# VH-VL binders against Probable Brix domain-containing ribosomal biogenesis protein: the designs that were tried, part 24

Target 1, 157 residues: Probable Brix domain-containing ribosomal biogenesis protein, of Methanosarcina barkeri (q467k0)
Amino acid sequence: MLVTSSRKPSARTRTLCKLLSRFIAGRCMTRGKMGMQELLEFAEGGPLIVIGEYHGNPGELSFYDEAGELLFSLRFTDWYSKELDSYWFSGIEPKLAGQGEIAEAFKVFFHFQRVENDKIDQLPPSSTLIVVGENDIDFMGSGKSLFKLNLRGFKKY
Key: E = the ipSAE of ESMFold2; O = the ipSAE of OpenDDE; V2 = 0.75 times the mean of E and O plus 0.25 times the DockQ between their complexes.

## First folded at step 12 (VH-VL; framework fv_iratumumab)

Design r3 (from m1 with light chain S93T; at its last look DockQ between E and O 0.91; V2 from the best seeds 0.79)
Fold by ESMFold2, look of step 12:
Structure r3 (fold): chain C 157 residues (1-157), chain A 117 residues (1-117), chain B 107 residues (1-107)
Amino acid sequence: as target 1 above (157 residues)
Amino acid sequence: QVQLQQWGAGLLKPSETLSLTCAVYGGSFSDYYWSWIRQPPGKGLEWIGDIDYSGDTEYNPSLKSRVTISVDTSKNQFSLKLNSVTAADTAVYYCARLNYEGYFDPWGQGSLVTVSS
Amino acid sequence: DIQMTQSPTSLSASVGDRVTITCRASQGIDSYLTWYQQKPEKAPKSLIYAASSLESGVPSRFSGSGSGTDFTLTISSLQPEDFATYYCQQYYTYPLTFGQGTRLEIK
């Protein structure tokens, strides 16, 4: 799975690309001048996430299948916890929790193991988890929020 | 806590190449971009560029023709080379982590580089 | 490139004074603005990020405000340890750029 960005990304967009790719055990790549067909070649048959900029900084995720078809998009504002400063990513895929349209889209897109909300506290202490809530998506490690995407919109295609 | 230690350079003659190295301790090297910033004596700060563990770089256009930032992932180190120095390149050079918010924290201790006139 | 202009370039003040330092961006940068404090022989240290958010461990007498192009750092009651040089820095777009600095001296 490949994460990339708009062309000529801001520093915040570059760092979100890296952070998201590390969290989902994927790859991050600098967009450069690449169009969609070239990105699909670098994705090597895997799906693709593109970070778009909203008002000049990261504000949109666009989710493409391996054929380059846009499946859905999210608009957001980002938030980063200070817990992230000392966090070590293991490269293990996260588990997925939460309900609703976005959680279902994530399940289909990522294929991460789904866990029940009432079982989250029973996960191993080092677990990595994406929690899809009503107003945000919480990216958690070791029982702590590391970063969040505060939702501003969701669109299916 | 993440700490940055830097070394290299010192007194240079015009046309020489400035070379500095920064080592990262107490934190993940592969999860961040790493930056060089300089400060001429008694003056403000200038961002030089950044790099990550994979070699992905961004450079200040004002210096791009003379600057190379490189990484040694086996040692958790990154380096600055600045070619063809002049007296105008005299400055304290800092390495720093580009955090996920997009600004610098923490910083290295700084290295004074003096280019004779 | 986004030019950051600080005012004043220097000022003198007494312990207990309220001081303000301004920073103006040559174009809109939303709130992607950090204030740094730098003491002699030391690297800059971040005080305020996102224009108004206080870094951990920074005294509450420091505050930041503004968005778009005009930003202010305020020290409500100056302490002896606050005599330093202050820089703003935008992180809205590359190249990352700093203000020229404001040197705060004891009177």
Scores: ipSAE 0.669, ipTM 0.882, lowest interface PAE 1.9, mean pLDDT 90
Fold by OpenDDE, look of step 12:
Structure r3 (fold): chain C 157 residues (1-157), chain A 117 residues (1-117), chain B 107 residues (1-107)
Amino acid sequence: as target 1 above (157 residues)
Amino acid sequence: QVQLQQWGAGLLKPSETLSLTCAVYGGSFSDYYWSWIRQPPGKGLEWIGDIDYSGDTEYNPSLKSRVTISVDTSKNQFSLKLNSVTAADTAVYYCARLNYEGYFDPWGQGSLVTVSS
Amino acid sequence: DIQMTQSPTSLSASVGDRVTITCRASQGIDSYLTWYQQKPEKAPKSLIYAASSLESGVPSRFSGSGSGTDFTLTISSLQPEDFATYYCQQYYTYPLTFGQGTRLEIK
């Protein structure tokens, strides 16, 4: 899975690209002048996440399938925890928790193992978890919030 | 707990190439962008550019034609080269981590580079 | 490029004074602004990020406010160790840019 960004990303966009790719055990690259076809080729037939910018900073995630078709998109504002400064990404795929359309879309897109909300506390301490909430998506590591996407919109195509 | 240590030549003649290196200790080198910033004596701060472990770079347009930032992932180091220096390039040069928020923390100790004939 | 303009360039104050430094961006940068403190022969130290968030370990007498183009750093009661040069920095977009600095001197 490839995570990329707009053609001239801000510092925060570049950072989110790196963090998101690391968290989901994927790859990231700076898009530069690459078009969608080139990105798909670079992704080697894998799905694609494009971080779009809103007001010059990361504000949209667009999810593309292997054929380059846009599946769904999220509007958000990002937040980073100070815990992230001391966190080490393991490269292990995260689990997925949460309900609703976004959670279902993530399930289909990522194929991560689902965890029920009432069983999150039973996960090993070293676990990574994406928690899809009503108003945010929480990216958790070692039982702590690392960064969040505060949801502003969801569109399914 | 991340620490940056930098080194390089401090005295140059005009037209020479500035070369500085910064080593990163106590942190994940691959998870951040790493930056160079300079400060002429008695003046403000100027961002030069940044790089990550993959070699993804961004440069200040004012210096882009003369600047090269490189990375040595095997040593957790990144370097700055500035070609064709003049007296205007005399400054304290800092390496720094570009943190996830988008500002610089921590900083290296700084390296004074003086360009004089 | 986004130009950051600080005001004043320098000011003199006394211990206990309330001090306000302003920073203006040439265009809207939302809240993507950091304030630094720099003492002689030292690297800058971050004080405030996201325009108003206090960095860890920074005394509560420091505060930041503003959004869009106009920002302020306030020291509610100046202490002896606060005499330094202060810089604002935007991280809204590349190239990253700093204000020209405000030198805070003892009266």
Scores: ipSAE 0.821, ipTM 0.928, lowest interface PAE 0.6, mean pLDDT 95
ESMFold2 (binder alone), look of step 12: mean pLDDT 93; pTM 0.941

Design r4 (from m1 with heavy chain S30D; at its last look DockQ between E and O 0.81; V2 from the best seeds 0.77)
Fold by OpenDDE, look of step 12:
Structure r4 (fold): chain C 157 residues (1-157), chain A 117 residues (1-117), chain B 107 residues (1-107)
Amino acid sequence: as target 1 above (157 residues)
Amino acid sequence: QVQLQQWGAGLLKPSETLSLTCAVYGGSFDDYYWSWIRQPPGKGLEWIGDIDYSGDTEYNPSLKSRVTISVDTSKNQFSLKLNSVTAADTAVYYCARLNYEGYFDPWGQGSLVTVSS
Amino acid sequence: DIQMTQSPTSLSASVGDRVTITCRASQGIDSYLTWYQQKPEKAPKSLIYAASSLESGVPSRFSGSGSGTDFTLTISSLQPEDFATYYCQQYYSYPLTFGQGTRLEIK
């Protein structure tokens, strides 16, 4: 899958694009002047995540299927842990934990292996995990929070 | 624990091309954007541009026409070229990492470039 | 471009003084602001990020406040090693821009 951004992304948007793509073992590119059709072609038939900006910084994730149909979108504010400074992305697909509409949407979109909340502690220390909470989405590596999306809204189309 | 070391010519004549290189040690080169910033003697700081491992660049519009930033991923290095230099380009040039928050840390040691006829 | 204007351009103070430096953005930048300290012949060092978050290893006498367009760096009790030039930097949008600097000198 491909992660991209708005046409003139902020530094944080560019950074989130990079981090998100690496975390989900996907590809990242800066959109530039590319339209949606060009992005879909670039995605080579894969799903597409577009990072939109709110107040000039990353604030929305839009999830598109292979046909370019908008499936759902998230409004959020981003947060980064200092743990990121020493973290190395392995390229391994993360697992998915959590309940609710967003967790279900992520399950359908990413096809990542689901993990029950009570079994998270049983995962190997090197595991990567997306934890969908009530108010945030936590991207975890090596048992530590790397970055979070504080949820502000969810829309399913 | 990431460290940046930079080098390049320090004395230029007008119309020449400034060329500096920055090497990254002790960290992931591919996970960050890498920037150049300059500071004329006794003056403030000016962001020049940045680049990542894939060659994705962003330039300061004030310098875009003369600036080229490039990467050598095999060496974990990135470089700055500034064409058609004048006395106004005399400055200490810093390479720096653009961290995930959006500010610069760490910085290289700086390179004084003097343009003089 | 977003212009960052610091005030004052320079000031003199004594050890133990409370010092306040301000930075104003030409437009709203939320809290996407960093403060740097720069000593002669050295690269800038980050002190405060996200307008009010203290960088690791920075003494607690440093603090930052503000959001939107007006920001403040405060040194509660000036120490000898604090005499330097301070810069604010916005990372709200490209191009990334700095304030013109505030030179803090010993009285």
Scores: ipSAE 0.805, ipTM 0.925, lowest interface PAE 0.6, mean pLDDT 95
Fold by ESMFold2, look of step 12:
Structure r4 (fold): chain C 157 residues (1-157), chain A 117 residues (1-117), chain B 107 residues (1-107)
Amino acid sequence: as target 1 above (157 residues)
Amino acid sequence: QVQLQQWGAGLLKPSETLSLTCAVYGGSFDDYYWSWIRQPPGKGLEWIGDIDYSGDTEYNPSLKSRVTISVDTSKNQFSLKLNSVTAADTAVYYCARLNYEGYFDPWGQGSLVTVSS
Amino acid sequence: DIQMTQSPTSLSASVGDRVTITCRASQGIDSYLTWYQQKPEKAPKSLIYAASSLESGVPSRFSGSGSGTDFTLTISSLQPEDFATYYCQQYYSYPLTFGQGTRLEIK
């Protein structure tokens, strides 16, 4: 998986690109002046996530399949925990929890192992977890929220 | 807790190359961008540029033609080189982490660089 | 480039005083502004981010306000340890830029 951004991203967008790519055990790439065809070539047959900005903020994730077709997008505001300051990413794919349209879209897009909410406390200590809620997506490591995307919209194409 | 320790150049002559190194302890090197900022004596702060472990850089346009930031991932270190220094480059130079909010925290202890004949 | 202009450049105050420092951006930066405190011969320390959010461990006498172009740092009752230089910094867009600083000195 490849995570990138719009062209000329802000510092916040660059750091979210890196953070998200590390969390999902994917790759991050600076967009530069690349078009969609070049991005697909760098993705080497894998799927693509593009972070879009709204008024200088990272505010949209767009999810493309390996052919470059836009599958869905979500709008958000971001939040970061101070737990990130000392956190070490394991390089292991996260597990997925939660219900609803976004959770199903994530399951189809990422293919991460799904975990029931009542089994989360049984996960190994190095585990990372994406919890899709009604109003936010919580990116958790070692039983703590590391960052969240507070949902403002979801669209399938 | 992440800590930054820096060392390098003190007194330089005009036209020499400034060289500073910053080491990162107590946190992940690969997961962040790392920055250089300078402060002329008694004056304000100027962002110089940033880099990550893969070599992805952003430079202040005012310095871009003279600046190289590089990384040594095996030592969790990054460095600053500034070519063709003049007295205007006299400053305390800081390394700092660009955090996920997009500002600087923490900072290194600072290194005074003086350019004279 | 976004220019950040602080006022005043310096001021003298006494312990217990209320102090207000302002920062103006040359164009809108939403709330992407951080205030730093710097003591002599030390690195800057972040106090407030996102214009108004207090960093952990920073006393509640510090507060920040504003959005867009006009921002304010307020210290409600000065303590001896608050005498320092204060900088604002925008992180809305590259290049990242700082205000010229405000020196807060003992009267």
Scores: ipSAE 0.706, ipTM 0.885, lowest interface PAE 1.6, mean pLDDT 90
ESMFold2 (binder alone), look of step 12: mean pLDDT 93; pTM 0.944

Design r5 (from m1 with light chain T34A; at its last fold request DockQ between E and O 0.91; V2 from the best seeds 0.83)
Fold by OpenDDE, fold request of step 13:
Structure r5 (fold): chain C 157 residues (1-157), chain A 117 residues (1-117), chain B 107 residues (1-107)
Amino acid sequence: as target 1 above (157 residues)
Amino acid sequence: QVQLQQWGAGLLKPSETLSLTCAVYGGSFSDYYWSWIRQPPGKGLEWIGDIDYSGDTEYNPSLKSRVTISVDTSKNQFSLKLNSVTAADTAVYYCARLNYEGYFDPWGQGSLVTVSS
Amino acid sequence: DIQMTQSPTSLSASVGDRVTITCRASQGIDSYLAWYQQKPEKAPKSLIYAASSLESGVPSRFSGSGSGTDFTLTISSLQPEDFATYYCQQYYSYPLTFGQGTRLEIK
């Protein structure tokens, strides 16, 4: 999967692009002047996540399929844990937990292994996990929150 | 914890090229953007530019024409080159990590570069 | 570019004093502001981020407030080790910019 940004991203958008791509074991690229078709080519047939900006900073994730069709989008505010300072990504895809339409959208989009809520505590310590909650999406590593996206909106197309 | 060590020539003549290198220890080089910031003696801080492991760069427009930041991923290092230096480029130069929030932490120890005839 | 203007440029205070430093942005930067402390011949040290979040290991006597264009760093009770130069920095947009600094010296 490819994670990219707006055409002239802020520092925070660039760093989120890097972080999110590392977390999902994908690739990141600052968009620059690239158009959608060029991005899709760069994605090499994989799906595409575009980080949009609100007031010049990350505030939206748009999820595109391999054909470049917009599937759904999320509005959010971001939060980062100090745990990130010492965290090492393994390059292994995260698992997915949570309920609701966003969780289902993520399941279809990412194809990550689903984990039931009552099985989360049984995961290996080295595991990464996306937990879709009612008000936020929690990106966890080593049993701790690494960063979160506080949900402000969800739109399915 | 992440630590930065930097080195490079400290004394230059006008028109020469400044060259500094920063090495990253104790943390993931590929997970962050890395920056250069300078501080003239007795003055404030000026952001020069940043780069990630893939070579994605941003530069301060005030210096863009003279600045090149590069990475050596095999060594977890990134470097600064500043062409055509003048006395105005005399400063302590710092490398630093640009964290996910968008500020600098940690910082290198700084390198004094003096441009003198 | 977004200009950051600190005030005052310098101030003298005594141990135990309440000290406030202000930073004004030339345009709205929401809460994308950091504060640094710099001692002589040392690199800056981060104190506050997101305008009001205290960095790890920073004493609670330090606090930050503000949003939009006006920001404040407050030291509730000045300690001997707090005499230094302080800088604000916006990370709302490129290029990243700093205030000109506020030198806090012993009265």
Scores: ipSAE 0.927, ipTM 0.961, lowest interface PAE 0.5, mean pLDDT 96
Fold by ESMFold2, look of step 12:
Structure r5 (fold): chain C 157 residues (1-157), chain A 117 residues (1-117), chain B 107 residues (1-107)
Amino acid sequence: as target 1 above (157 residues)
Amino acid sequence: QVQLQQWGAGLLKPSETLSLTCAVYGGSFSDYYWSWIRQPPGKGLEWIGDIDYSGDTEYNPSLKSRVTISVDTSKNQFSLKLNSVTAADTAVYYCARLNYEGYFDPWGQGSLVTVSS
Amino acid sequence: DIQMTQSPTSLSASVGDRVTITCRASQGIDSYLAWYQQKPEKAPKSLIYAASSLESGVPSRFSGSGSGTDFTLTISSLQPEDFATYYCQQYYSYPLTFGQGTRLEIK
């Protein structure tokens, strides 16, 4: 799975690209001048996430399948915990929790193992977890929020 | 705690190449971008550029033609080379981590580089 | 490039004074502004990010405000250890740029 951005990304967009890719055990790549077909070739048959900006600020994720079809997009504001400063990513795919339309879209897109909300406390302490809530998507490691996308919109195509 | 330790160049003659290395301890090397910033004596700070473990770089356009930042992932180190130095390149050079918010924390201890006239 | 201009370039103040340092961006930068403190012969230390959020361990006498182009750093009751040079830095867009600095002398 490949994460990239709009062209000429800000520092915040580059770092979100890296952070998201590390959390989902994927790859991050600088967009440069590449078009969709070049991105798909680089993705080597995997799906693609593109981070979009508004005036230099990351604000949208667009989710493309292996054929380059846009499946859905999220609009958001970002938040980063200081817990990230000492966190070590294991390279293991996260588990997925939560309910609703976005959680179902994530299930289909990522193929991550789904965990029921009442079983979250039973996960190994080293587990990473994406929790899709009503107002945010919480990216958790070691039982703590590492970063969040505060939801501003969701669109299916 | 993430810590940065840097070493390299001290006194250079004009036209030589400045070379500095920064080592990262106590934190993930692969999860961040790593930066070089310089400060002429008694003056302000200038961002030089950044790099990640995969070699993805951004450079200050003012220096891009002379600067190369590189990474050695086996040692968790990154390096600065600045070609064709002049007296104007005399500065304290810092390595620093570009955090996810987009500002710098922590910083290395600094290295004074003096280019003779 | 976004130019950051600090004012004043230097000032002297007494222990207990309230001091205010300003930083102006040449273009709107939202709230993507950091403040650093630098003591002689030391690397800069981050104080404030996102214009107004204090870094951990920073005393509450420090505060930041502003959005868009005009930003301030305030020290509400100056202490002897606050002698330093203060820099603002925008992280809205590349290239990342700093203000020229404000040297604060304790008289």
Scores: ipSAE 0.706, ipTM 0.889, lowest interface PAE 1.6, mean pLDDT 91
ESMFold2 (binder alone), look of step 12: mean pLDDT 93; pTM 0.945
OpenDDE, look of step 12: ipSAE 0.870; ipTM 0.941
ESMFold2, fold request of step 13: ipSAE 0.665, 0.671, 0.690; ipTM 0.886, 0.886, 0.889
ESMFold2 (binder alone), fold request of step 13: mean pLDDT 93, 93, 93; pTM 0.945, 0.945, 0.944
OpenDDE, fold request of step 13: ipSAE 0.919, 0.909; ipTM 0.958, 0.955

Design r6 (from m1 with heavy chain S28D; at its last look DockQ between E and O 0.87; V2 from the best seeds 0.00; counts 0 for: pae E 2.6 > 2)
Fold by OpenDDE, look of step 12:
Order: structure tokens, then sequence, then C-alpha cells
Structure r6 (fold): chain C 157 residues (1-157), chain A 117 residues (1-117), chain B 107 residues (1-107)
């Protein structure tokens, strides 16, 4: 899958694009002047995540299917841990934990292996995990929070 | 644990091209954007531009027409070229990592570039 | 471009003094602001990020506050090693821009 951004992304938007793509073992590109059709072509028929900006910084994730149909979107504010400075991305797909509409949407979109909340502690230390909570989405690596999306809204289309 | 070391010519004549290189040690070069910042003697700081491992660049509009930033991923290095230099380009030039927050850390040791006829 | 204006451009203070430096953005930048300390012939060192978050290893006498357009760096009790030039930097949008600097000198 492809992660991209708005046409003139902020530094944080560019960074989140890179970070998110690496975390989900996907590809990243800066959108530039590309339209949706070009993005879909670039995605080579894969799903597409577009990072939109709110107040000049990353604030929305829009999830598109292979046909370019908008499936759902998230409003958020981002947070980054200092642990990221020492973290090495393995390129392995993360697992998915959590309940609710967003967790279900992520399951359908990413097809990542689901993990029950009570079994998270049983995962290998090197595991990466997306934890969908009530108020945030936590991206974890090596048992530590690497970055979070503080949820502000969810819309399913 | 990331460290930056930079080098390049320090004395130029007007109209020449400034060329500096920064090497990155102790980190994943592909995880970050890497920046150049300059500081004229006794003056403030000016962001020049940044680049990542894929060659995605962003430039300060004030310098865009004369600036080229490039990467050598095989060496974990990125470089700055500034064309048609004048005395106004005399400055200490720093390479730096643009971290995930959006500020610069760490910095290279700086390179003084003097443009004089 | 977002212009960052620091105040004052320079100030003199004594060890033990409470020092306040301000930075104003030409437009709202939320909390996307970093403060640097720079000593002669050295690269800047980050002190505060996200307007109010203390960088690792930075003494607690340093603090940052503000959001939107007006920001403040405070040194609660000035120490000898604090005499330096301080810069604010916004990372709200490109191009990334710095304040003109505030030179803190010993009285």
Amino acid sequence: as target 1 above (157 residues)
Amino acid sequence: QVQLQQWGAGLLKPSETLSLTCAVYGGDFSDYYWSWIRQPPGKGLEWIGDIDYSGDTEYNPSLKSRVTISVDTSKNQFSLKLNSVTAADTAVYYCARLNYEGYFDPWGQGSLVTVSS
Amino acid sequence: DIQMTQSPTSLSASVGDRVTITCRASQGIDSYLTWYQQKPEKAPKSLIYAASSLESGVPSRFSGSGSGTDFTLTISSLQPEDFATYYCQQYYSYPLTFGQGTRLEIK
C-alpha cells in the first residue's frame, strides 16, 4: 500500500508519511502535483492512504481502496515519542489490536493479524503493534509507544 | 547516538559554487530528513533546505534558484551546492537532522565558507 | 513565510536573575516552536520543543510557554553557563524559519 500526503505538506506531514509507511511496511511518496488517478497508478492497484493537513500539520488520514473509493477517514493530532530516535524499523507488518469501528476498518483495510488485548503481553519483544483505543491509535514497537494519533473524528463512507 | 560530520571548501570567489558534504553516523539514514542551515557571521540562522534518502527535497524559496541538495545513500551522505555565490553567502553552514518533531537535532560541527574577491 | 520576531534583541543580566525572552510569530503556529541555545563557535542546542517541552538533559530552570503567536522562554535563575544567544524556530510550515536571536550577556 501507498502512503502519501497533501500537495504541499508540512515538515511534520512529510515525516508522518515516512514514519507511517515504514511502520506498516508500505511505500511513501510526496504527492507533489499528482492527482488521484496518478496516485492510484503509482500505487499499482494497491490501497492508498492520504495524509491530509489540519491547521497546516497532519490531521487527517483518508483511506482509499484499490478502485480509488474513499472508505473512511480519521481526524487526529499526532504525538511522537523520543523512543523513535533509537528505534529501528524491521519492515515486518504490524499486528492489530483493539475494538470498535476503527479497529474493524483497519482490519479490513490492512489485513494485519489481529491480537486480543489480553494476549498483547505474549507477543515477542521485537513485535510491532497498532493498538486502536477509544481516544487514540498507538503505534508500538519493542513494547514501547513510538507514536500516537489522538483521535478527533472518524467518518465511514 | 546519531552524529553528523561535514566538510567542504571554505574559501570561494564570487560566482563560484559552494559545495559541502555531510556524513551521517549511528543511525538509519532513511528514517529522517536531513537539512542544511547557514548563519552569517554575527547574524541569525537561515534554513536552506532538506532532503531524505529518496531525494525528496524542500528548499527555502529565497535560495531555491541557486541551491541543490543531493544524497548518496551508499555512503549515508548528503550534500549542498550553492551556485553563483556572493559575499552575502559568507556564513557558517551547518548540516543537521530534521527530527520527527520538526526541529534540528543533532547538528554538524559547522563549516565556515567565506566568499571574497 | 512565517516571520519570527524575538524580543529583546539583546539583554544584560546577572547570575541568579530571572530572564524572559519572547518570540512572536507573524501568524498562528499553534505549539510548533523550538528554542535553541547557541554559544560562540558552536552549533545551536535545542532546549525546548513543542513550545513547552523540555529537551532531555536540559536544566529545569529553563521553561517554555505560549501558543499561537506569542511564546516565552524563561530562565528562572540565571547561571554562568547560560550566557549565550537564544533562537526560536517555528516548524509549523515551510519554509522553516528562526527568530533573529536574543543575545544574553553578563551585566
Scores: ipSAE 0.634, ipTM 0.894, lowest interface PAE 0.8, mean pLDDT 94
Fold by ESMFold2, look of step 12:
Structure r6 (fold): chain C 157 residues (1-157), chain A 117 residues (1-117), chain B 107 residues (1-107)
Amino acid sequence: as target 1 above (157 residues)
Amino acid sequence: QVQLQQWGAGLLKPSETLSLTCAVYGGDFSDYYWSWIRQPPGKGLEWIGDIDYSGDTEYNPSLKSRVTISVDTSKNQFSLKLNSVTAADTAVYYCARLNYEGYFDPWGQGSLVTVSS
Amino acid sequence: DIQMTQSPTSLSASVGDRVTITCRASQGIDSYLTWYQQKPEKAPKSLIYAASSLESGVPSRFSGSGSGTDFTLTISSLQPEDFATYYCQQYYSYPLTFGQGTRLEIK
């Protein structure tokens, strides 16, 4: 799975691209002058996430299938925990928790194993987890929030 | 916690190439971008550029024609080369981590590079 | 390129004084501004990020405010260890740029 950005990304967008790609056990690539077809080739048949800027900030994720069709997008503001300073990513795909249309879109897009909310505390210490809530998406490691996307919108195409 | 140690270049003659290396300890080298910043004596700070483990770089346009930042992932190190130095390149050079917020923390200890006039 | 202009260039103050340092960006940078403290012969140390968020371990006498183009760093009651040079830095867009610095000296 490939994570990239719009052209000429800010430092924050570049670092979110790297962080998100590490969390989902994917790859991060700087877009440069690449068009969609070239990005799909670098994705090597996998899906593609593009980070867009909103009002000069990283503020949109656009989710494309293997054919380059835009499936859905999220608008957000980002938040980063101090827990990231001491966190070591394992390279293991995260598990998915939560309900609603975003959780279903994530299930279909990522194919991550789904976990019931009451089972989260039973996960191994090194586990990573995406928790889709009503107002945010919480990216958790070792039982702590590492970063969040505070939701501002969701759109299916 | 992440710690940075730097070494290289000290006293240079005009037209030589400045070369500095920074080693990263206590963190995952692949998780961040790594930066060079310089400070002429008694003056302000200037960002030079950054690089990640894959070789993805950004450079300050004011220095881009003379600067190369490179990475050695086997040693968790990144390096700065600045070509064709003059006395104006005399400065303390710092390596630093570009954190997820997008600013610099932590910094290396600094290396004074002096270019004779 | 976004130019960052600090004022004043230098400032003399006494222990216990309230000190304010300003930073102006040549265009809007939202709140993507960090304040650094630098003591002689040392690397800069971040104090405040996102214009107003205090770094861990930084004394509460430090505070930051502002958004858009105008930002301030305030030290509410100056201590002997606060005599240093202070820099603002924007991280809104590349190239990342710093203010010229404000030297804070003992009266």
Scores: ipSAE 0.544, ipTM 0.853, lowest interface PAE 2.6, mean pLDDT 90
ESMFold2 (binder alone), look of step 12: mean pLDDT 93; pTM 0.943

